# Ledger of designs, part 30: VH-VL binders against q9rc53r339to534

Target 1, 196 residues: q9rc53r339to534
Amino acid sequence: AQTHEFSNKLNTISGFLQLGKIDEAVDFIQKERKIQQEWIHFFIERVNDPTVSAVLLGKISQAQELGIDVDIDPSSQLLTPLQERQQELLVTMIGNLLENAFDALLASGIENKKIYISFTDMGDDFIFEVEDNGPGIPPQLMESIFEEGFSTKEGTHRGFGLALVKKAVHELGGAIFLEEGELGGACFVLTIPKHE
Below, E stands for the ipSAE of ESMFold2; O stands for the ipSAE of OpenDDE; V2 stands for 0.75 times the mean of E and O plus 0.25 times the DockQ between their complexes.

## First folded at step 14 (VH-VL; framework fv_trastuzumab)

Design L4 (at its last look DockQ between E and O 0.67; V2 from the best seeds 0.74)
Fold by ESMFold2, look of step 14:
Structure L4 (fold): chain C 196 residues (1-196), chain A 118 residues (1-118), chain B 107 residues (1-107)
Amino acid sequence: as target 1 above (196 residues)
Amino acid sequence: EVQLVESGGGLVQPGGSLRLSCAASGFTFSNYHIHWVRQAPGKGLEWVARISPSHGWTRYADSVKGRFTISADTSKNTAYLQMNSLRAEDTAVYYCARGGFRWPFDSWGQGTLVTVSS
Amino acid sequence: DIQMTQSPSSLSASVGDRVTITCRASQSIYSYVAWYQQKPGKAPKLLIYAASHLESGVPSRFSGSRSGTDFTLTISSLQPEDFATYYCQQHYSWPYTFGQGTKVEIK
């Protein structure tokens, strides 16, 4: 039920943006969630895909309810049109990476929970990063975290979402890996070829 | 319209300090990354440091880590490079440049010369 | 650090010549290579980014290409204003590294 309702709301936002009705899209988003007006303007200017915009806006709203501070690198851009399958899988991957970051932060004892998102379409590959200031990924677990049903002896929650991300990115001919980020926790990087 | 203007270069003795400024105009300063890139006389280009002014996050080349500090004042649209414990090998023209998340350096200042000699 | 190996270090050419400069990355950087032109006493100028994308206002005689970790800048017909030093640079990850440069000279 919630999935269908979410999809209908995303389609409404997409319709407004495709018709160039920016003010109507902004008003709709504000009524659905207490979404900050500055975020809506950022997405209108920087993201030329209403589905990706809606997922990011929805996750930002969810993060606020969870007490998590989400920021996006202001130089981020996604202005290159996505193919239908790229859009579908990218939305799934972004959503699951953010849910993974939420879970890691909520299970931690950290006081100031932060997530930082960066993305670019500057090259022949789309690049997306999602990082948090949580405990990070121990080196011995680097390969295991993408396995379906993964669990740890420390009682860390299972991560079905990362297995889905790995499968989705590989279908698009891309890759997922970890990098050193700004926040000291996990920093997941997606690379997706524009044309394959 | 995008402009970057460096200042503060000059002659200094080894072990001394200088502070460089990079005044930005024609763009929203906090929406970009600011870099320092240097070029020793007759030599190639070397990246020195980066700041994300919106968050104050910094990165440094190993050759300057611990001696140089990049900073930004968003109210003045200005980035700074504080250079301490200067060495002869720091002699270079210092450029500031605009970038972003995995961006090229798409705009450069004219450079300011720093000479370190006794 | 990602090493950018640029060749040749210098070349001599005439107006109208086709000029090719190459740059090899020490690891995968996808398409994230920029090419800069620098004239004596001036700041570098961005020509090409992301291996093959022409910066706004740059003449179409400049082009870039990629094969794996090998990157090429081509000037299809050299003009008098193109005698300069050219640098490749990876813009994928810090530290952002440059090739050593290629000086394009008359003759």
Scores: ipSAE 0.715, ipTM 0.854, lowest interface PAE 1.1, mean pLDDT 88
Fold by OpenDDE, look of step 14:
Structure L4 (fold): chain C 196 residues (1-196), chain A 118 residues (1-118), chain B 107 residues (1-107)
Amino acid sequence: as target 1 above (196 residues)
Amino acid sequence: EVQLVESGGGLVQPGGSLRLSCAASGFTFSNYHIHWVRQAPGKGLEWVARISPSHGWTRYADSVKGRFTISADTSKNTAYLQMNSLRAEDTAVYYCARGGFRWPFDSWGQGTLVTVSS
Amino acid sequence: DIQMTQSPSSLSASVGDRVTITCRASQSIYSYVAWYQQKPGKAPKLLIYAASHLESGVPSRFSGSRSGTDFTLTISSLQPEDFATYYCQQHYSWPYTFGQGTKVEIK
C-alpha cells in the first residue's frame, strides 16, 4: 500500500512536469518534504502511538494526492497510552472520518480544500476533532447522517462510514457529535473516555 | 522561561482605536494559541479573542466581534489586538495568555490597562 | 454559551481552615475546567486544569474534583498566601467562559 502511494506521488510529479506545470510540481515536492520531515518530527513528539501516527500520515499523504490540504493543530497531543481495543477503534474512526471529509470536499468543487485535525489527551477523555471547509451538514441531517444506509442527495454514501464511527465510539463508551468549526464545513468531535 | 509581555495600553476616547502587543518568549510560538483576556476594574475575567499563530485562525467573543482584530507575527513572536470603535465598557486590564487545543491558560502576561473615557 | 456558576462570591476563613469553592457548568463539558488564583494587581495564576490536575509548582494543598457538571476547588489547609480571588473557567467550548469569582478573605 505504501509502495503504491509512493508510485502515485511520483506519477503526480511526472504529470506536472509533462504538462509544464513546474510550480505545481515544486509545490507538490515541498509538501511531500514537509510530510516526510516535519510531520514525522511532530508525531514523534506529540503522538505516543505509532499506529495512530501511521494512519494519520497515510491519510495526510492521500489527501495531498487528492488536492486536499491537511493540517494538525500544533498544540495537539496524544501521549496517554491507548488500550488495545481503543487503538483499534480509534484508527477505524479516524480513517472513516477523514474519508468522509475527503468525499465531501471532492464533491463540493471547492478550490482550496482543507482539513484541520485536532486532538488532546487532557483530562479523563480523549478528544479527536476533524474539521473541513466543505459544505457542512444541514441541521436537519445532523442526526440522520449517523444512520446506516443514509445517503445524501449528492449521492455520497456518508451514512455507512459515519454509522461505523458512531458504533465504534459507543463501544468505547464515548460519543460523536458535530460542532461549529472554524473552516465553515463539518466539524466532527469524538470524545472517548480514557477509562471505562 | 515562558514569558508574555503586553504593551500598548493607554487612555483613549470613545470611538477611538488602540493596538495592543503581546511579545512572547521562552517557547515555540507557533505551537500554541495566544489569547486575550480582559478584566474590568473590580470585575471578573472575560475571554476576548484567540489566535493560532501557525495558521492564523481566530475566535472572538461576541462583545468584540466586528470591532477587535487579533493577529500574530510569527517572525517576531508577537500577537496583537487591534481595537476599534472603543466603548467605555471596553475599559479593562488586558492580558495575553498562552493556551492550546482544549487547553487552559497556563501562562499570563502582566497585563496592560486600557481606559476608554471622554 | 456555557455558563459557569461559581459559589460562593466571597467567604471568610482562617489560616488552617478547609476551603471549598464550587462551579456548576450549564452543560456537560467533561473535565475541561481550570481554576485560577488572582491576587490584587497581579495576573491570574493557573492552579488546576482538566478538573483535577495540579499545575506544576502549585502546592499540594490545592485540589480539584468533578461530579458531573459540578466542579470543586479545595484548599485543605488555608495558608496566609492563599487569601486571593479564585476563578473557575471552562476550556471545552467556545467561547471560553469564567465563573464570577470567589474572594477568599481573612476572618
Scores: ipSAE 0.820, ipTM 0.903, lowest interface PAE 0.6, mean pLDDT 92
ESMFold2 (binder alone), look of step 14: mean pLDDT 93; pTM 0.939

Design L5 (at its last look DockQ between E and O 0.81; V2 from the best seeds 0.80)
Fold by ESMFold2, look of step 14:
Structure L5 (fold): chain C 196 residues (1-196), chain A 118 residues (1-118), chain B 107 residues (1-107)
Amino acid sequence: as target 1 above (196 residues)
Amino acid sequence: EVQLVESGGGLVQPGGSLRLSCAASGFTFSNYHIHWVRQAPGKGLEWVARISPSHGYTRYAASVRGRFTISADTSKNTAYLQMNSLRAEDTAVYYCARGGFRWPFDSWGQGTLVTVSS
Amino acid sequence: DIQMTQSPSSLSASVGDRVTITCRASQSIYSYVAWYQQKPGKAPKLLIYAASHLESGVPSRFSGSRSGTDFTLTISSLQPEDFATYYCQQHYSWPYTFGQGTKVEIK
């Protein structure tokens, strides 16, 4: 997805240039640079893991192309070093949670699609929170969304990959659950012990 | 130096309204959460409300939901608590406090007294 | 809502005594407990956060610990300025609830 996003941006720039639309190409490049620089400054200050930073930045860029507004709570921080296995599994879990949110929002037809990300390393556990303003999780599906092979015949495809997230977080000694969030949709919370 | 300064407390009749202010300085206001915490005379502490000024997200204690509104003006580095339909039980010192995502309240104002009496 | 049960409600102690105050959460809150000191007519002051982390500028005679959902504030050698009311508070999830307080008085 990061390579696909990069190729699309290069093709857009090339298209403007081939059509002789120099000002449009410059404006596109400057917009992309400004967005990158604002997020890069946040990640330098608040996230001490370059792999996690890269995944988040890539997903934020993907969301923008999908018309999804992504925000991160500015008090978020991840400054505590991750063990190699924690990094691998956290990257996978963040990616799957964000893809789940993208799919739910795109299938819903909701306008003003939003995702809000919050995280902390303040205590003995890392806590990550990913929420959207989509349709949420119906109560009758709350237990089912974490089961292997879960799908629905109608509506959203929310839930595929969540079984993988649950297995991954449990390998790290943590947990995944739902909470009431700020946006009224789904709000997934990961807890991961710093030490095992 | 991190500072939070509350103002706007006073005497009010039951059913009346007051607006409290919390002026912040010494930190980047939009990077933190602002809370209101109250303490009735001789009693313990009760969390009342929270705002994230950068995004406008709010939460309220059940005891005040529907009657109190927390807001912020980032251009003035100030949070507000609009208190409507006041009751005698709302009599307390109201503190403004700084926090963040799952943070403690690491800085507090001096408090402002609200007295609700007929 | 997460209940924070604090004990004792009051205690009497002499300068130099070791003082312990306990707080129990009604459910898992991981390490997300803070301890505050409050003197009469003053705002609370943060002492400990995340169960065991000492806030900057707080004397090292204050310490915190956790065992499951049980949390303890310890003052290793009580000083005259430590006579106050102490509150625990969970900072894990809203509503952010406090214990009822422990008044530490001169014996």
Scores: ipSAE 0.725, ipTM 0.864, lowest interface PAE 1.0, mean pLDDT 89
Fold by OpenDDE, look of step 14:
Structure L5 (fold): chain C 196 residues (1-196), chain A 118 residues (1-118), chain B 107 residues (1-107)
Amino acid sequence: as target 1 above (196 residues)
Amino acid sequence: EVQLVESGGGLVQPGGSLRLSCAASGFTFSNYHIHWVRQAPGKGLEWVARISPSHGYTRYAASVRGRFTISADTSKNTAYLQMNSLRAEDTAVYYCARGGFRWPFDSWGQGTLVTVSS
Amino acid sequence: DIQMTQSPSSLSASVGDRVTITCRASQSIYSYVAWYQQKPGKAPKLLIYAASHLESGVPSRFSGSRSGTDFTLTISSLQPEDFATYYCQQHYSWPYTFGQGTKVEIK
């Protein structure tokens, strides 16, 4: 997935150059460089799990390609070692939550698409939060969105992602819930105990 | 040493406005959250507002929403609380405190007194 | 909002006594509870975070524990400097909320 993303970025740069859009190419490169450096630095300091870091980086890149701005709360920290199964399921959950956010944002037509990610390893539990500035989730659907096959929008895959997340978090003895976010859209909160 | 210093408190009439400042030092301002917490005379603690200075995201207590605005200037390592339409029940010592994502308040200022009275 | 019901509102104790303060959360907040000490005319001071983690510099006579939605602050042997008001606080869900406070007075 990362190789494809890199290839896509190179293709984008190449495209600008072929079109004589030098300024756009330079701007693109500079933005990518800055983002990469900042993200790498952040993850080195704040996340000790390379797999989680890689997944987040990949999703950030994907978001950028989709015109979605991603922020991570700078106070976020994940330094507690994950068990193998925890890691596997966390990656799955993060991936699906972000994909769900992507879908919601792309469908909304909002110009300034935004995702806000936060996480902490404080205490006896991990918390992971994914928030977007999309249309949100109506209160009437807050329970149903986690059911298999449930989709608020036309498409066969959207309802399965959240159901998978719910299943995964439950397997870990944790929980998922919706919170009122800061961005006006959906805010998903995962809580996972460090030890069963 | 982590330090937070509040200023701007005083006496105001109901319906008036006041702006509080919280000057931070001793840590990377943008890596944390800044909160305002107030305490009415002889009463308990009430969370008021939060800002993440790095991106400007804010949260407010229902009791102050629409009336108070929390902001931050990263160049000055200072957070602000603009209080409009002040009410008598807003009378309190206002503390700024340092936090983070799902983090407690690990550092507090000395507080500044706001008195709303006719 | 999550309610933090703190008890007792006040207690009298002597130096050397074991003191216990309790907070009950209205819903599950896992371990995301903090305890603060406040002396008159001073800002609160963080004692415990994440239910049982002692803040740096805090004496070991302070401890925190959790049982479901019940959280307890314990002072194993009360010292003269420990006479103060104590607050629990949840830092799990917005808005953050505090307990009503417990004033620990000299008997």
Scores: ipSAE 0.876, ipTM 0.945, lowest interface PAE 0.5, mean pLDDT 93
ESMFold2 (binder alone), look of step 14: mean pLDDT 93; pTM 0.938

Design L6 (at its last look DockQ between E and O 0.03; V2 from the best seeds 0.00; counts 0 for: pae E 5.4 > 2, placed apart)
Fold by ESMFold2, look of step 14:
Structure L6 (fold): chain C 196 residues (1-196), chain A 118 residues (1-118), chain B 107 residues (1-107)
Amino acid sequence: as target 1 above (196 residues)
Amino acid sequence: EVQLVESGGGLVQPGGSLRLSCAASGFTFSNYHIHWVRQAPGKGLEWVARISPSHGYTRYADSVKGRFTISADTSKNTAYLQMNSLRAEDTAVYYCARGGSSWPFDSWGQGTLVTVSS
Amino acid sequence: DIQMTQSPSSLSASVGDRVTITCRASQSIYSSVAWYQQKPGKAPKLLIYAASHLESGVPSRFSGSRSGTDFTLTISSLQPEDFATYYCQQHYSWPRTFGQGTKVEIK
C-alpha cells in the first residue's frame, strides 16, 4: 500500500510538470517534503528554471536530514533561460559538487556544518558557487585538484569526480575553479557562457 | 588505461562468508567512488554498495545492509566487499565500477562469480 | 527506490535498421539517465549519460533523448557489433537502479 501511495504522489507531481503547472507542483512538494516556505518562495521569485529549482530544493532537504545548514546568497538569480544541454549537465555537475561537500563535512566531525550557495545570470556567464566550512584545500593544491593524476595523499578529500565535472563544463564552453572560501573550506565555482 | 580487476569469487554454503577484491589501476583511486554491482545468472544489474576511498564514507543497497561491508585500502588502490551471512539470492557475477558522486559507472571490471549453494 | 521500466524486453532487427529502446522512471529524475551496452560474457559499457550526452569513444549512431520521465536510446543504423543487451540506469538518487534490459537480436 505505501508503494502505491508513493507512486500516486509522484504521478501527481509529474502530471503538474507535464502540463506546465509549475506553481501547483511546488505547492504539492511543499506539503509532502516539509521544505521551508521561505526557500520555496525564494526559488519561485529568483529562479525561472523549474528543474534547477527542484534539484536545489531536493539537495537542501537532503542536507537538512544530514544536519547540514544551507545558506543561499539572497542576491542569487537565474532568470535567463538555460539551453536544454546546459540544464542537463548542470543538474549532474551541481549534484556532484554538493554531494562532495556533504561527504567531506560528514567525514570531518565538524559540529556546525555549513554550505553556502550563490548563483547569478547577470553577466555574460551563468555562475554557480558551492562553498562549505569543512576541511579546506591547501593553496598549493588548488590548481592540481582537477588533474586526473592528482593525489589526495596530503589529506584532501575533495577530488571525487572533479575531472568528470571539468570535462562536462568544457563541453558547454565553461570552466570550473577552486577558490578560497570565506567559511574556511572549499569554494567551487562553475562558469557557463550564455552563448556559443 | 583504466583497469579494475575483481577477485575472490567462488562457491560457498548459505550462511558463509567471502571477501571480494577490486584492484584498480590507470587512474587516481582516491578521486573516484568505487562501487559493487551484481548480476544474477540470466538477470539484470543491481547496485550493491559504494565507498568514497579517502573518506571511508559508504552507502549500501537495502538488500545487503548489515551483511555486506565495503572498504578500501588507498595504499594498495584496492576496494573490498566483505560478504557475510550469504544467501542463495546473493548468487551473481559481482562487478566493481568507478564513478563520481552523481555520475554513472564509466569504467567496469570483468566481474567475479559468487555461487551460494548447499 | 526509483523503478526504471524498460521496453521492449527483446527485439529482432537487421543490420542497417533504426532501433529504439524506451525506459520510464517511476518518478522525476530530470536528465539523470545513463545507457549501457552489455555483450555476452562481458561487463557493461557506458554509452550515454545525463540523458543525451555521448561517452567518449561511443559511435555517433547512438543517441539518447528525454521526454518527461520517458527516456529513449536510439541506434540510427544498426551494425553487427551492436547486437547486445542494453540497460538504462538512473544516476540521480541512491540506490542507483537499472532497467531490466533489452536484448537486441539478429532478425
Scores: ipSAE 0.140, ipTM 0.681, lowest interface PAE 5.4, mean pLDDT 83
Fold by OpenDDE, look of step 14:
Structure L6 (fold): chain C 196 residues (1-196), chain A 118 residues (1-118), chain B 107 residues (1-107)
Amino acid sequence: as target 1 above (196 residues)
Amino acid sequence: EVQLVESGGGLVQPGGSLRLSCAASGFTFSNYHIHWVRQAPGKGLEWVARISPSHGYTRYADSVKGRFTISADTSKNTAYLQMNSLRAEDTAVYYCARGGSSWPFDSWGQGTLVTVSS
Amino acid sequence: DIQMTQSPSSLSASVGDRVTITCRASQSIYSSVAWYQQKPGKAPKLLIYAASHLESGVPSRFSGSRSGTDFTLTISSLQPEDFATYYCQQHYSWPRTFGQGTKVEIK
């Protein structure tokens, strides 16, 4: 995933250079560096789990490649240590939720695609939120979207992501909810107890 | 020390407008959410609006949607509540409060009184 | 919206008494409940967050607990400075909602 984004950025830099726009190229590089550094700094300070950080960073990069703007709520924090199984399933859930958001956004044709992520470990539960500004989920499908094989899109491997998320969160003794978001699209909330 | 200071309250006629300000200090403004919570005289607490100053995301209570607008100026560490089409039932002490994602209100201002009366 | 039904609306107690205030959420919100203390003419003060976590600086006589959708604030031994109005609040979903409040008065 980093390879395509990297390739696109390199192409942009190359384009500036070919056009003799050295200052623009330098500015672009500096901006990209700054953004990357800011993300790294954020995760270092706010997320103590390197695996979770890596997954989020990877997905952010992938989103950027897809032209999706990703925001993380600056108040987000994950400093409570995860158990091994919690970590494994959390990574899976986050990955699938974000992929689901990507698919929804790409299918929508919306020009300003956006994903909002928030998470907290403040209480006895881990809470994760993934929201997009896509078309949302009709009320009549709110329960069905978590069923295995349910997909609004064509494809052999589609429709299992959310079902997997639901199973995973239940294994951890938590729950997944579809809530009303701020962006107009789907808003998924994961709750995971720190201790069973 | 975390401080929130409200201002801009006063007497206004029904249908009028008023803008409240919340000046924040003692913390990184952009790392938190700012809320407005109001309390009618002798009544309980009602959440009104929220903003994430870093990206501008806002939420409103149904009772104020379309009439109130919450905003923030990060350069001034100040949040605002523009109140239009004010009604008698909007009469309350308005508090600004600090929060976060799935966060309680851990810091409050002392409030500013808004009275809507003919 | 999530409703927080708080009880009682008022109670009278003496210094040294054990005081219990309850809030029931209209749906599962896990532990996402906060408790506030408000004195006349003052802003609310956060006491408890996430159902049972004591805010920094709050006396240990305050405690919070959860049983399903029922949340309880307990003052183990009421002190003179504890006479006030208390509110529960859910910080799970939007809109944020409060209980109706409980006024703790001197008997």
Scores: ipSAE 0.215, ipTM 0.743, lowest interface PAE 2.1, mean pLDDT 90
ESMFold2 (binder alone), look of step 14: mean pLDDT 93; pTM 0.950

## First folded at step 15 (VH-VL; framework fv_trastuzumab)

Design M1 (at its last look DockQ between E and O 0.88; V2 from the best seeds 0.82)
Fold by OpenDDE, look of step 15:
Structure M1 (fold): chain C 196 residues (1-196), chain A 118 residues (1-118), chain B 107 residues (1-107)
Amino acid sequence: as target 1 above (196 residues)
Amino acid sequence: EVQLVESGGGLVQPGGSLRLSCAASGFTFSDYHIHWVRQAPGKGLEWVARISPSHGYTRYADSVKGRFTISADTSKNTAYLQMNSLRAEDTAVYYCARGGFRWPFDSWGQGTLVTVSS
Amino acid sequence: DIQMTQSPSSLSASVGDRVTITCRASQSIYSYVAWYQQKPGKAPKLLIYAASHLYSGVPSRFSGSRSGTDFTLTISSLQPEDFATYYCQQHYSWPRTFGQGTKVEIK
């Protein structure tokens, strides 16, 4: 739901206009546009699959609305064509991993929330990583977090996202695991073989 | 042509400090990772540190954590390695190299010699 | 840390010989192994990445293969200019780690 941030941005623009600050309004719009264009340019160059690009772009926008800063490793590359099922499941996995990160970050109350995304098609396997600077996953829970219904927090429909990711990646003959990241929070790694 | 040029090596006493520079050219600096790899005389290669200049994320080998700091100036296409509390075992040729996410070191500088000795 | 056990430490071969160098990873690293050539007084040069991919400009006599956690660099026909030390390296996890190196001497 882009509703809050979008509304805030519109309010900001409206505010400038009401104050007669036209130049400030224009500058604000241009800055927002520039950011979007930069992301689009990045995906055009680095990601061959437009569906994957669209999902990532959407999630980036959502993150921004939530006050979460998203970085993508600039060396990331996904140019190898995906099979239909690979695409479908990858999109699902990416979406759920990022949602999980959002939830973790929002629940943590940490300032300067960050997500770091990396991916590559260099080897025989696709690798996709989603890292956050949240509280991380305790070692005791590293296996349990992928179980259906497992949630550290109360709420409806929680605890299924990571289970779904695990199921999806296994269907593709891949694996999901946690790695020590750079941001101090959880770092999920997906490995997916290019060929079954 | 991709080029990496190290500088700043020299002789330093134990406990001393030294700052190495790696000047990059021939590629978009912010699209890659920059690494420092060192090689003691007559020995093998040891990875030291990595930085992603675009967002500043860094990693270090345990052997240098707390003593070395890798940084980058994107405006100058230059990476740095600040080395503090130098030890004799830090004596090596220090190479800067280009890499990326799950990426090999595809380009190397010529290296700069750091000698830590009394 | 992931250990890369490289063998042999040194070998002597004649021009035209087939040379094989092996590296075993301490754990699964998929295909993320690189091979480098280093000549005395020079920086390493990338030969192979992702276990079997030939880097641009590298002669075709160089090849890489993988079997589980075992990685192999092969020089199909050794040339005089191939005198050097070779290193395997995993580019899968942190810290990046190298094999001990193999010095190839020409008979």
Scores: ipSAE 0.859, ipTM 0.934, lowest interface PAE 0.5, mean pLDDT 93
Fold by ESMFold2, look of step 15:
Structure M1 (fold): chain C 196 residues (1-196), chain A 118 residues (1-118), chain B 107 residues (1-107)
Amino acid sequence: as target 1 above (196 residues)
Amino acid sequence: EVQLVESGGGLVQPGGSLRLSCAASGFTFSDYHIHWVRQAPGKGLEWVARISPSHGYTRYADSVKGRFTISADTSKNTAYLQMNSLRAEDTAVYYCARGGFRWPFDSWGQGTLVTVSS
Amino acid sequence: DIQMTQSPSSLSASVGDRVTITCRASQSIYSYVAWYQQKPGKAPKLLIYAASHLYSGVPSRFSGSRSGTDFTLTISSLQPEDFATYYCQQHYSWPRTFGQGTKVEIK
């Protein structure tokens, strides 16, 4: 997915150049460099785990190619060291939560697609929150979306990746649940005890 | 030194309006959440509102929804609380406080008194 | 809304006493409880956050603990300057909510 995203950006630059739009190509390159550097600075300051940082950076880049705005609460922090198994499973869970949000937003047809990520290591548990401004989850389905193989009749596949997340978080002694967020869509909360 | 300085308190009649200001210094304003917390005379603490200045997300206590509006101007490092349709029950010292995602209130201003009476 | 039930409402103690103040949350809030000290005429001051973490500059005689949804602030040896009202507060979910306060009087 990183190779495809890079190729798309090169195609955009090439397109501007082929149309003789030199200033537009330069502006595009400068904008992409600034955005990448701002995120790198955030992760250096707030996240003391290179693997988690890399996954989040990769997903942010993927979201940009999909036309999805991703913001991270600037007060977020993950400075407490992760155990190896926590890191492995957390990376998988974050990836699946974000892919679930991408799928829901893309299927919705909503304009101004938005994801908001927040996390903290302040207490005895790591807390991660992923919200979107998509259609949300009907209250009657809230328990069912975590079951293996769950899907609605036609379109949503939220239940498949979410079952994997629930299994992974249970292995770590944590929990996943839904809360109502500020964006009006789904708001998934992931809790992981720091110590077993 | 982290500082939060409230201003704009005073005496106002029921049904009136007042705007409080919270001037922040000593930290990157847009990296934090800003809250208003109030304390009626002789009473406990009640959270009133929060803003995330970088993104504009707001939250309100049920007791003030529809009457109070929290806002921020990041160019001035200042948060505001616009209080409309004031009631006697809104009489309190109003504190500005700094927070974050699931954070405590780690820094507080000195408070500004709002008195709602005829 | 998460209710924070704080006990006692007031207490009297002598210098050197061990003082214990408790809060119970109406549902799980993990470790996300803060304790504040407020002296008359002043803003609250953060003492403890995340149940047991001592805030910068707070004397080591203050400590916090958690057992499930029960949270405790302990002053191991009460000093004259500890006359104040103490509040617990959950910092987990919206709205943020406080206990009603515990006034500590020095005998």
Scores: ipSAE 0.752, ipTM 0.878, lowest interface PAE 0.8, mean pLDDT 89
ESMFold2 (binder alone), look of step 15: mean pLDDT 94; pTM 0.955

